# VHH binders against EKC/KEOPS complex subunit cgi121 (cgi121): the designs that were tried, part 187

Target 1, 174 residues: EKC/KEOPS complex subunit cgi121 (cgi121), of Schizosaccharomyces pombe (q9p7j3)
Amino acid sequence: MILPLFPETQVHVFVYENVSNCAAIHEQLISQNPIYDYAFLDAATILYKKQVYSAIIRALEDRRDEQMKTKTIHSEVILSLSPKTEISSAFRQFSMTKKSKNIVVVKIDSKLTEEEEFERLDKLVEGNRVEFSDEELQKLIDFKVLKKNYKLDPSTLENPLASILSSIALRGYS
Below, E stands for the ipSAE of ESMFold2; O stands for the ipSAE of OpenDDE; V2 stands for 0.75 times the mean of E and O plus 0.25 times the DockQ between their complexes.

## First folded at step 19 (VHH)

Design qp8 (from qo3 with T54S; framework vhh_6qgx_2; at its last look DockQ between E and O 0.97; V2 from the best seeds 0.86)
Fold by ESMFold2, look of step 19:
Structure qp8 (fold): chain B 174 residues (1-174), chain A 123 residues (1-123)
Amino acid sequence: as target 1 above (174 residues)
Amino acid sequence: QVQLVESGGGLVQAGGSLRLSCAASGFTFSDHHMAWFRRAPGKEREFVAAIAYSGKYTFYTDSVKGRFTISRDHAKNTVSLQMNSLRPEDTAVYYCAATYAWDYYTERAYEHWGQGTRVTVSA
C-alpha cells in the first residue's frame, strides 16, 4: 500500500519462495556488504502485508522522531516487528537465517522503480518471486513460530491480526 | 548463567601495549558476535572493536584502526583485544559484550556485558 504520511519515501517489498542461497546472503549481511542493504526477513514469521507495513511505518516514525535504536532503517524494521524492545532477540526471531527457505525483502529509501529494484535484487537472491499478498504469505507462514513470537492464544490463531498490529504499534508502552 | 569476565587491564606508559582477554561462559559462544566497548571518565560508553561470530570479519572505530586487533578463540571461548601504540586518550574502562544481531556498532544491540577492566595510559 501507499504510505501517505511518508510520500517522499519509496518503499518496495518482495517475497521469494524456495530460496537456495540464504546461507550466502547471510554471510553478506554479517560482513556488512552495502550491496545487501535490505531488510531480509524469514517469511515463516510473516502472515500479513499489514504486519510488514506496520513495522515499516513504526520504523519510519521512529526515524522521523529521532528515536531509532538500530544503525539502519532496515535493521529498525526488524526490531519493529518484535513486541519487545530487545534488538538481539528481534534479529533472532524475525531475520532471515542460513536455513531459511522463503523470505520477505524490504527496501526503504529506494531511488528505483519496483521493477528496477527487483532486477537488482534478483541478481542477489536465488529463488522464485511471488506476489506480496496475504494469499501468498499465508502459504509460507509457520503458525507455531507466529504463536511463539507474538504469544498468541489458540483462540486468536484464526484471526490474529489485531493482536499482532497492536504489538507492533504499542511496543515500549507498558 | 551467562558470564563475560575481562582481564589484562592495568597501568601502561604511552607507546606501550596491553592485551585484554574476555572469558565467556553460559551461552553458545559460536552463535554470538563479540565486541569491546570503552568508557572514559565523564564520557558515554563508545564502540572500540567487534568480531563476527565466525571470526571472519572485524570492525574498528577509526581512532584504533591499525593499533588494536580483536580476535576470538572458539576452543577457549575467549575474545582478546591486542592494544598496541597506546595513547593517553585510550584510558578507559573496557567492556566485553556479545550479541546475535549484526548491528555491531550499536551499544543497545548487545545482550551480554562484562563488568569491565580498567586501562590507564600515562603520558
Scores: ipSAE 0.731, ipTM 0.887, lowest interface PAE 1.1, mean pLDDT 92
Fold by OpenDDE, look of step 19:
Structure qp8 (fold): chain B 174 residues (1-174), chain A 123 residues (1-123)
Amino acid sequence: as target 1 above (174 residues)
Amino acid sequence: QVQLVESGGGLVQAGGSLRLSCAASGFTFSDHHMAWFRRAPGKEREFVAAIAYSGKYTFYTDSVKGRFTISRDHAKNTVSLQMNSLRPEDTAVYYCAATYAWDYYTERAYEHWGQGTRVTVSA
């Protein structure tokens, strides 16, 4: 897909459930294998499409403004999901772990169609692709983790999207 | 309380060797990647080497490749930097750092830092 504010940047987002090889993928990430040049997120931490898009946009804005805090755009996406400014914390909160079962995969600056990118990614991920939708994400979310990551309380749970987006947008300002 | 305590610094002649050590406590060492940074006089702090939490992967800045070796001991919660063929330009305060993130080269990614140990290489 193309984001209106970033027409020269193609972005793809994929969701996988029941992934059996997260540990292996994690190993490749740690090894800095360039074939795994994606943002691998734990789906348990993602509730909305807009949450992911907001993080992507934030990361792209940071890059545009030459204000990236991390080395890569994909790491910046991970950081951008967090209400915290600490990179280490953001990775701990949102990045795929060895124990993850469901994941959201983000590709920035793709040169491929969505289908082509899927074919490439499908060779790396052993799981079932599902639609990138709020409906599917809601099936995968861990609300305990979500509440912890964004410090949601009963009052903010009435409209968690607003709270999440605010947290992302106001990172570093509170 | 999180602590990273460096040791092993000192004065050495060019061509000599030093082994730095960093003792970690107060956090889950086995889950963190460890790194060495250094700050030379009048310069900014720069990345030197990193080692993944598993110990399987190491990363080095170009200027130290083939001369420096980073390692870790999980039983002792220590990370070490073997420095061989030292050069005057290696003179710096060396810092130990820890991170959960695999953004190894980014100084900001590291959440824990030691106080540093001074290495001086004379000509």
Scores: ipSAE 0.911, ipTM 0.947, lowest interface PAE 0.5, mean pLDDT 96
ESMFold2 (binder alone), look of step 19: mean pLDDT 90; pTM 0.918

Design qp9 (from qo3 with D31E; framework vhh_6qgx_2; at its last look DockQ between E and O 0.94; V2 from the best seeds 0.87)
Fold by OpenDDE, look of step 19:
Structure qp9 (fold): chain B 174 residues (1-174), chain A 123 residues (1-123)
Amino acid sequence: as target 1 above (174 residues)
Amino acid sequence: QVQLVESGGGLVQAGGSLRLSCAASGFTFSEHHMAWFRRAPGKEREFVAAIAYTGKYTFYTDSVKGRFTISRDHAKNTVSLQMNSLRPEDTAVYYCAATYAWDYYTERAYEHWGQGTRVTVSA
């Protein structure tokens, strides 16, 4: 897809459930294998499409403004999901782990169509692709983790999206 | 309380060797990537080497490749930097650092830092 504010940048987002090889993928990430040049997120931490898009936009804005805090745009997406400014914490909160079962995969600066990118990514991920939608994400979310990551309370749970987006947008301004 | 304590620094002649050590405590060492950074006089702190939490993968800045070796001991919660063929330009305060993120080359990615140990290489 193309984001209106960044028409020159193609972005793809994929959701996988019942992934059996997260440990193997994680190993490739820590080895810095360039074939795995994606943002691999734990789906248990993602509730909304807009949450992911907000993080992507934030990362792209940081890059545009030459204010990236991380080395890569995909790492910046991970950081951008977090209400915290610490990169290490953001990874701990949102990145795929060896124990993850469901994941959200983000590709920025893709040169391929969505289908082509899927075919490429499908060789790396052993799981079932599902639609990138709020409906599907809601099936995969761990609300305990979500509440912890964004410090949601009963008052903010009435509209979690607003709280999450605010947290992302106002990171470093609290 | 998180602590990273460096040791092994000192004065050495060009061509000589030093082995730096960093003792870690107060966090889950086995889940953190470890790294060495250095700050030379009048320069910014720069990445030197990193090692993944598994110990399986290591990363180096170009100027130290083939001369420096980073390693870790999970039983002792230590990370080491073997420095061979030292050069005057290696003179710096060397810092040990820890991170959960695999953004190894990014200084800001590291959440824990030691106080540093001074290495001086004379001509």
Scores: ipSAE 0.915, ipTM 0.949, lowest interface PAE 0.5, mean pLDDT 96
Fold by ESMFold2, look of step 19:
Structure qp9 (fold): chain B 174 residues (1-174), chain A 123 residues (1-123)
Amino acid sequence: as target 1 above (174 residues)
Amino acid sequence: QVQLVESGGGLVQAGGSLRLSCAASGFTFSEHHMAWFRRAPGKEREFVAAIAYTGKYTFYTDSVKGRFTISRDHAKNTVSLQMNSLRPEDTAVYYCAATYAWDYYTERAYEHWGQGTRVTVSA
């Protein structure tokens, strides 16, 4: 799940562990501070890189097709992670909260290189940057949360990728 | 079960004031952003004002800025809309709504809705 259809849309994804200031970041999000215009996701809900890329692609496709349901492309990414179409529940299930400890941060339509965007983001987030990789994500996931968010049964929990990606891709078509 | 109950609507002449109230129950009020929307006769429901769950941040549609004030009372689980300098174009049914999402202006982001209270502003 690479961005082949959107090669000119610059996207950056960062992962932070042991974030000490999620409450302060959350305050900035609810105040609508434009400096914080990112999708801040709770890493406890993210197991795979492809999960995040699939949500980004779905959000970009919906924007291209004038089918976005939310105000910003970043809020659309949050919605796109959800198997359901309800915005409030998607935020509840996938967004960073005041109590989050590890986060995945997405920037779409960046005008900056990855390192320039990181320098800006690092001023906002008090935590340790780690690689955006399946290896690192697996250390941060909460499998109980993942199971509930995607309604995974025991038979799919060993390798749930296809089930999760299907949920993201097929949302709204049934 | 979830209830949002609006009150305070009525008939008022242009230039007058009304205060709407919304009593909330059946959900975690302290975790929800609250808003007022309105629907004028024959028109779509539109955003009026919102207040973040903390009470610290408020948002208004342009046509009501400076005239309307949204507030919330966590002890009583209520949200209010003070409407001053009312105009005939403010005539509508006003709805109280709640969401977890900080996508304040988007109607479909709101998961709980009241029944509405009618406000009529006569010339």
Scores: ipSAE 0.776, ipTM 0.911, lowest interface PAE 0.9, mean pLDDT 92
ESMFold2 (binder alone), look of step 19: mean pLDDT 90; pTM 0.919

Design zh1 (from zg4 with Y103F; framework vhh_7yz9_2; at its last look DockQ between E and O 0.97; V2 from the best seeds 0.88)
Fold by ESMFold2, look of step 19:
Structure zh1 (fold): chain B 174 residues (1-174), chain A 120 residues (1-120)
Amino acid sequence: as target 1 above (174 residues)
Amino acid sequence: QWQLVESGGGLVQAGGSLRLSCTASGFTFSNYRMGWYRQTAGNEREWVALIAKHGRIDYADSVKGRFTISRDNAKNTVYLQMNSLKPEDTAVYYCTARLYDKFGPTEDYWGQGTPVTVSS
């Protein structure tokens, strides 16, 4: 996919359910293995496609402006999902862990077509690919986690999109 | 051959102020994003304040309104003015310099760190 504000940046997003090897992937991420250069997100924290795209856009804006807080564009996506500026809390709340079961995987600056990137990623992830869609994400979300991560009260849980997107966009401007 | 030298740390009472300085050599200072990170015992390093080569400034939520970052390209120096200090600000503060290309950071330089202790 091509974002209008970043026409030369190829982005791919994949969703996997029932992943059996998150612990192995986690070890590779700790080792900084370049084959695993993706953002691996816990799907329990993601309700909307726009949530992911807003975080990607925020990370790309910070790269453009030479104000990235983390080392890689993929780690910057993880930070950008958070309403807070703290890196460690963003990773604890949004990143895939050894115990994750469903994941969202983001690749930025891909030189590959979506299907080529999928073929590469599918060798790394032992799980079932599902469509990156609001319908599929809704099946994988944990609303208790979403409420905690974005400080949603009962009234905003009915229509949380605007609250979530404003949290991503306004981080640092409070 | 590059160098980042921090100074200005120390012990201070809560509510007090400190000014950190970081003087750079061995690279073209004006081309780098400068910044300050801090690390508390048992935790990962966290960003505090960043100042881009073209002047954009970002602050972490925990320091916004209390800390001010600035740079003087003629002196190859970045500063952190820390006011209204809290015990939670106790950390080792690291000066950092980062160079970018269109894909992101290509060089990351870190000072050795300067300890700051804020007593209750």
Scores: ipSAE 0.783, ipTM 0.917, lowest interface PAE 0.9, mean pLDDT 92
Fold by OpenDDE, look of step 19:
Structure zh1 (fold): chain B 174 residues (1-174), chain A 120 residues (1-120)
Amino acid sequence: as target 1 above (174 residues)
Amino acid sequence: QWQLVESGGGLVQAGGSLRLSCTASGFTFSNYRMGWYRQTAGNEREWVALIAKHGRIDYADSVKGRFTISRDNAKNTVYLQMNSLKPEDTAVYYCTARLYDKFGPTEDYWGQGTPVTVSS
């Protein structure tokens, strides 16, 4: 996928359910294995495609402006999902954990087609790939976690997209 | 050999002010994004304030409105004016310099850190 504002940057997003080796993946991330150069998100925290894209765009903007807070573009995506500026908080809230079962995986600056990238990633993730869609994401979301992460109240729960996007876009600007 | 040297840390009472300085050498200062991070024992290092080479400035929420970052390219120095200090601001403050290409950071330099202690 190509984002309009960043036509030179190819982005791929994949969703896996029933992942059995999140703990193993997590260990590789801790060891900074370059083969695992992705953003691994807990799907329980993701409700919309636009939520993911918004975070990606924010991360790319930070890179463009040379204002990344984290070490990598993928870690910056994780940070960008959060309404808070703290890195530790963002990772705790949105990143894949050892206990995760469903994940969203983001690749930025891929030189491969989506299918080729999938083939690479499929060797790393032991789970079932599902469509990256709002419908599938809604099946994986934990609304309790979502409400906590974005401080959603009953008035915003009917249509939380606007609140989520605003939280992402306005982080650090309040 | 590159170097980042912080100064200005120390003990201050709550509500007080400090001004940190970081002087760089060994690289083209004006090409780098400069910034400050802070860390307490047992915790991850957190960003505080960043100033890009083109002048964009970002602040962490916890310091916004109280801290001011600035840079003087002629002096190869970045500053952090810290006002209305709180005990929660107690940490070791690290100066950082980052170089970018189109794919992201290519160089990262860190100072040795300067301790800031804010008493109640």
Scores: ipSAE 0.923, ipTM 0.965, lowest interface PAE 0.5, mean pLDDT 96
ESMFold2 (binder alone), look of step 19: mean pLDDT 84; pTM 0.846

Design zh10 (from zg4 with Y32H; framework vhh_7yz9_2; at its last look DockQ between E and O 0.84; V2 from the best seeds 0.85)
Fold by ESMFold2, look of step 19:
Structure zh10 (fold): chain B 174 residues (1-174), chain A 120 residues (1-120)
Amino acid sequence: as target 1 above (174 residues)
Amino acid sequence: QWQLVESGGGLVQAGGSLRLSCTASGFTFSNHRMGWYRQTAGNEREWVALIAKHGRIDYADSVKGRFTISRDNAKNTVYLQMNSLKPEDTAVYYCTARLYDKYGPTEDYWGQGTPVTVSS
């Protein structure tokens, strides 16, 4: 991924479906195992590639400006998906849980090619990799969850992408 | 040895005001992002207000318009002016100092906390 304002920051995004070991991964995240230093997102909450890109950009902007609210850039991505400033609600709404079935995984500041990072990640995740694309994400989304997380009303459902991206970019303004 | 010492907490009636102070020592205060987090019983710490070394200020949604953060580098002190207090502002308030490199935080210091109780 190439981010114009962050050209030296290598980012990889992976999508897995039918993941059987989310509980084990969750325990490693709680124990802060550095091998698991990724953002693990519940794919049921992600409809668009741009949703993930916008959260990554927001997290990197806050790191650049020395205003991160969480301890790591990966936890900051999780917060950045949320329209609200509260950390705990962002994690409850967007982070992978023990019960998740499908996940989106983000690595920021990677020193590896995409395929090298995938080979490392694939040893950790027991599931099927699918393409990071709007087509695959649409198969994994839960629209009831999406509506709740972004408080989409009938008037915004015509173009939910614009409303979602505005929420991520402008958190704290509305 | 670094130190962050909070003061100014206490009991106040809803609608009232308090001013928290946090005085730092043992590190170069002017190089750090300063801020306030709070923790209610049974919950994780949540950020409240942050002020970067270069002056950018961020507020949590729940306090925007009611709380004001400021810093005085000559006194190694960060302040939180809390107006129009509500019972839901009841928490232990923690001062924090953070230093960054290009990959993120490299120092992350926390005070002992100062309790604030807002009675209805």
Scores: ipSAE 0.799, ipTM 0.923, lowest interface PAE 0.8, mean pLDDT 92
Fold by OpenDDE, look of step 19:
Structure zh10 (fold): chain B 174 residues (1-174), chain A 120 residues (1-120)
Amino acid sequence: as target 1 above (174 residues)
Amino acid sequence: QWQLVESGGGLVQAGGSLRLSCTASGFTFSNHRMGWYRQTAGNEREWVALIAKHGRIDYADSVKGRFTISRDNAKNTVYLQMNSLKPEDTAVYYCTARLYDKYGPTEDYWGQGTPVTVSS
């Protein structure tokens, strides 16, 4: 897809459930294998499409302004999901781990169609692709983790989207 | 042959202040983002404050309201004014310059680091 504010940047987002090789993927990421040039997110931490898009937009804005905190646009997406500015905290809270079962995969600056990118990614991920939708994300979310990551309370749980988006957008702002 | 040289670190009591300086050479200073990171033993290096070439400034939450980053392009120098220092601010502070292309960072240059110790 194309984001309105970044018309020259193609973005693809994929969701996988029941992934059996997260540990293997994680090792490749640690080794900085360029074939794994994606943002791998733990789906347990993602509730909305807009949450992911908001993080992507923020990362792209950081890149535009040459103010990225991390080394890659994909790592910046992970950071951008967090209400905190610490990189280590963001990765611990939102990135795929060796123990992850369900993941959201983000590709920035793709030169491929969505289908072509999927074919490429499908060689790396051993799991079942599901639709990138709020409905499917809702099935994969761990609300305990979500509440912890964004410090949600009973008053915000009825409509957590606004709180999540505000946390992302206002990170680092007083 | 890019070079960054930090100075200004040292020992200070909690609540005290320090001013770090980083002088750059070997590149057009005004065309690049400058910043400060810090690192403690056994931990990853974390960003502290960044100042873009167009003037955008970002602070880590842990230092916001206490630290101020600034730059003097005429002197090829970036500064970090650290006020109300806390023991948890103890770290080696590194100056950094980052190069970009349209896809993101391509290269980072770092200083040798200057140690800051804040005693209780």
Scores: ipSAE 0.906, ipTM 0.956, lowest interface PAE 0.5, mean pLDDT 96
ESMFold2 (binder alone), look of step 19: mean pLDDT 80; pTM 0.808

Design zh11 (from zg4 with D58E; framework vhh_7yz9_2; at its last look DockQ between E and O 0.97; V2 from the best seeds 0.86)
Fold by ESMFold2, look of step 19:
Structure zh11 (fold): chain B 174 residues (1-174), chain A 120 residues (1-120)
Amino acid sequence: as target 1 above (174 residues)
Amino acid sequence: QWQLVESGGGLVQAGGSLRLSCTASGFTFSNYRMGWYRQTAGNEREWVALIAKHGRIEYADSVKGRFTISRDNAKNTVYLQMNSLKPEDTAVYYCTARLYDKYGPTEDYWGQGTPVTVSS
């Protein structure tokens, strides 16, 4: 898909459930294998499509402004999900781990159609693709993790979207 | 050959101040985003302060209000003024220079680092 503010940038987002090889993928990410140049997120931390798109937009804004904190646009997406500026905590909180079971995978600057990118990704991920939708994401979320990551209290847990999006948009400003 | 030379690190008491400098050579300084990162033992580098080629500045939350980044393009030098230092500011501080294209960083230069120790 194409984000309005970044018309030259093609983005694809995929969701996989019941992934059996997160440990193997994690090893490839540590070794910096360029075939795995995606953002691999733990789906337990993602409740909304807008959460992912807001992090992508923030990462692209930082690239445009020459203010990226990490080395790649995909690692910048992981940082951009966090309410805090610290890189290590963002990765600990949002990145896929060896123990993850469901993942959200982001590709930025894709030169491929969604179907073509999926064909490449499907060779890497041993799991079942599901739709990138709020309906599917809410089946995979861990609300205890969401509450901790965004410091949600009882009033914000009723409607957490605005609080989460504010955390992403305002990180570094407050 | 490019070079980034940091100076100004050392031992300082909590509550004190320190000014880091980083002088660049071998590339067109004014085209680069300059910045400071720091690393504590056993951890990955964390960004501290960034200053774009046209002057936009960002600070990490942990240093906002205490640290000030600036650049002098005539001297090919970026500075980090560190005030109200705390023991948790103890780290090796790295100067960075980064060149961008539309896809992100294309050159990413790092100094060798200057250690800062803040005693309690």
Scores: ipSAE 0.720, ipTM 0.898, lowest interface PAE 1.1, mean pLDDT 92
Fold by OpenDDE, look of step 19:
Structure zh11 (fold): chain B 174 residues (1-174), chain A 120 residues (1-120)
Amino acid sequence: as target 1 above (174 residues)
Amino acid sequence: QWQLVESGGGLVQAGGSLRLSCTASGFTFSNYRMGWYRQTAGNEREWVALIAKHGRIEYADSVKGRFTISRDNAKNTVYLQMNSLKPEDTAVYYCTARLYDKYGPTEDYWGQGTPVTVSS
């Protein structure tokens, strides 16, 4: 996918359910294995496609403005999901953990087609690929986690998208 | 050989002020995004304030309204004015310089750090 505001940047997003090797993937990330150059998100924290894209856009804006807080564009995506400025908090809240079962994987600056990237990623992730859609994400979300991460209240729970997007977009501006 | 040297840290009472300085050498200072991070024992390093080469500034929420970052390209120095200091501001503060290309950071330099202790 090409984002309108960043036409030179190709982005791919994949969703996996029932992943059996999250712990192994996590170890590779800790060791900074370049083969795992993706943003691995816990699907339990993701409710909307727009949530993911908003985070991606925020990260790309940070890169464009030379204001990245983290080391890589993918880590910046993880940070960008959070309404908080703390890096540790963002990773704790949104990043894939060893205990994760369902994940969202983001690739920035891919030189491959979506299918080619999938083939590459499929060698790393032991799980079932599902469609990147609001419908599928809704099946994987943990609303308790979502409420906690974005401090959602009953008045915003019926339509949390606006609150989530605002939190992402306005992070650090209040 | 590049170098970042921090100064200005020390012990201060809550509500007090400190001004940190970081002087760079060995690279083209004006091309780099400068910033300050801080770290406490046992915790991850967290960003505090950033100032891009074009002057755009960002602050972490925890320091917004209290800290001010600035840079003097003629002196190859970045500053962090810290006012209304709190005990939770206690940390080792690190100066950082980052160079970017279109894909992201290409160079990252870090100082040795300067300790800041805020007593109650």
Scores: ipSAE 0.916, ipTM 0.962, lowest interface PAE 0.5, mean pLDDT 96
ESMFold2 (binder alone), look of step 19: mean pLDDT 85; pTM 0.848

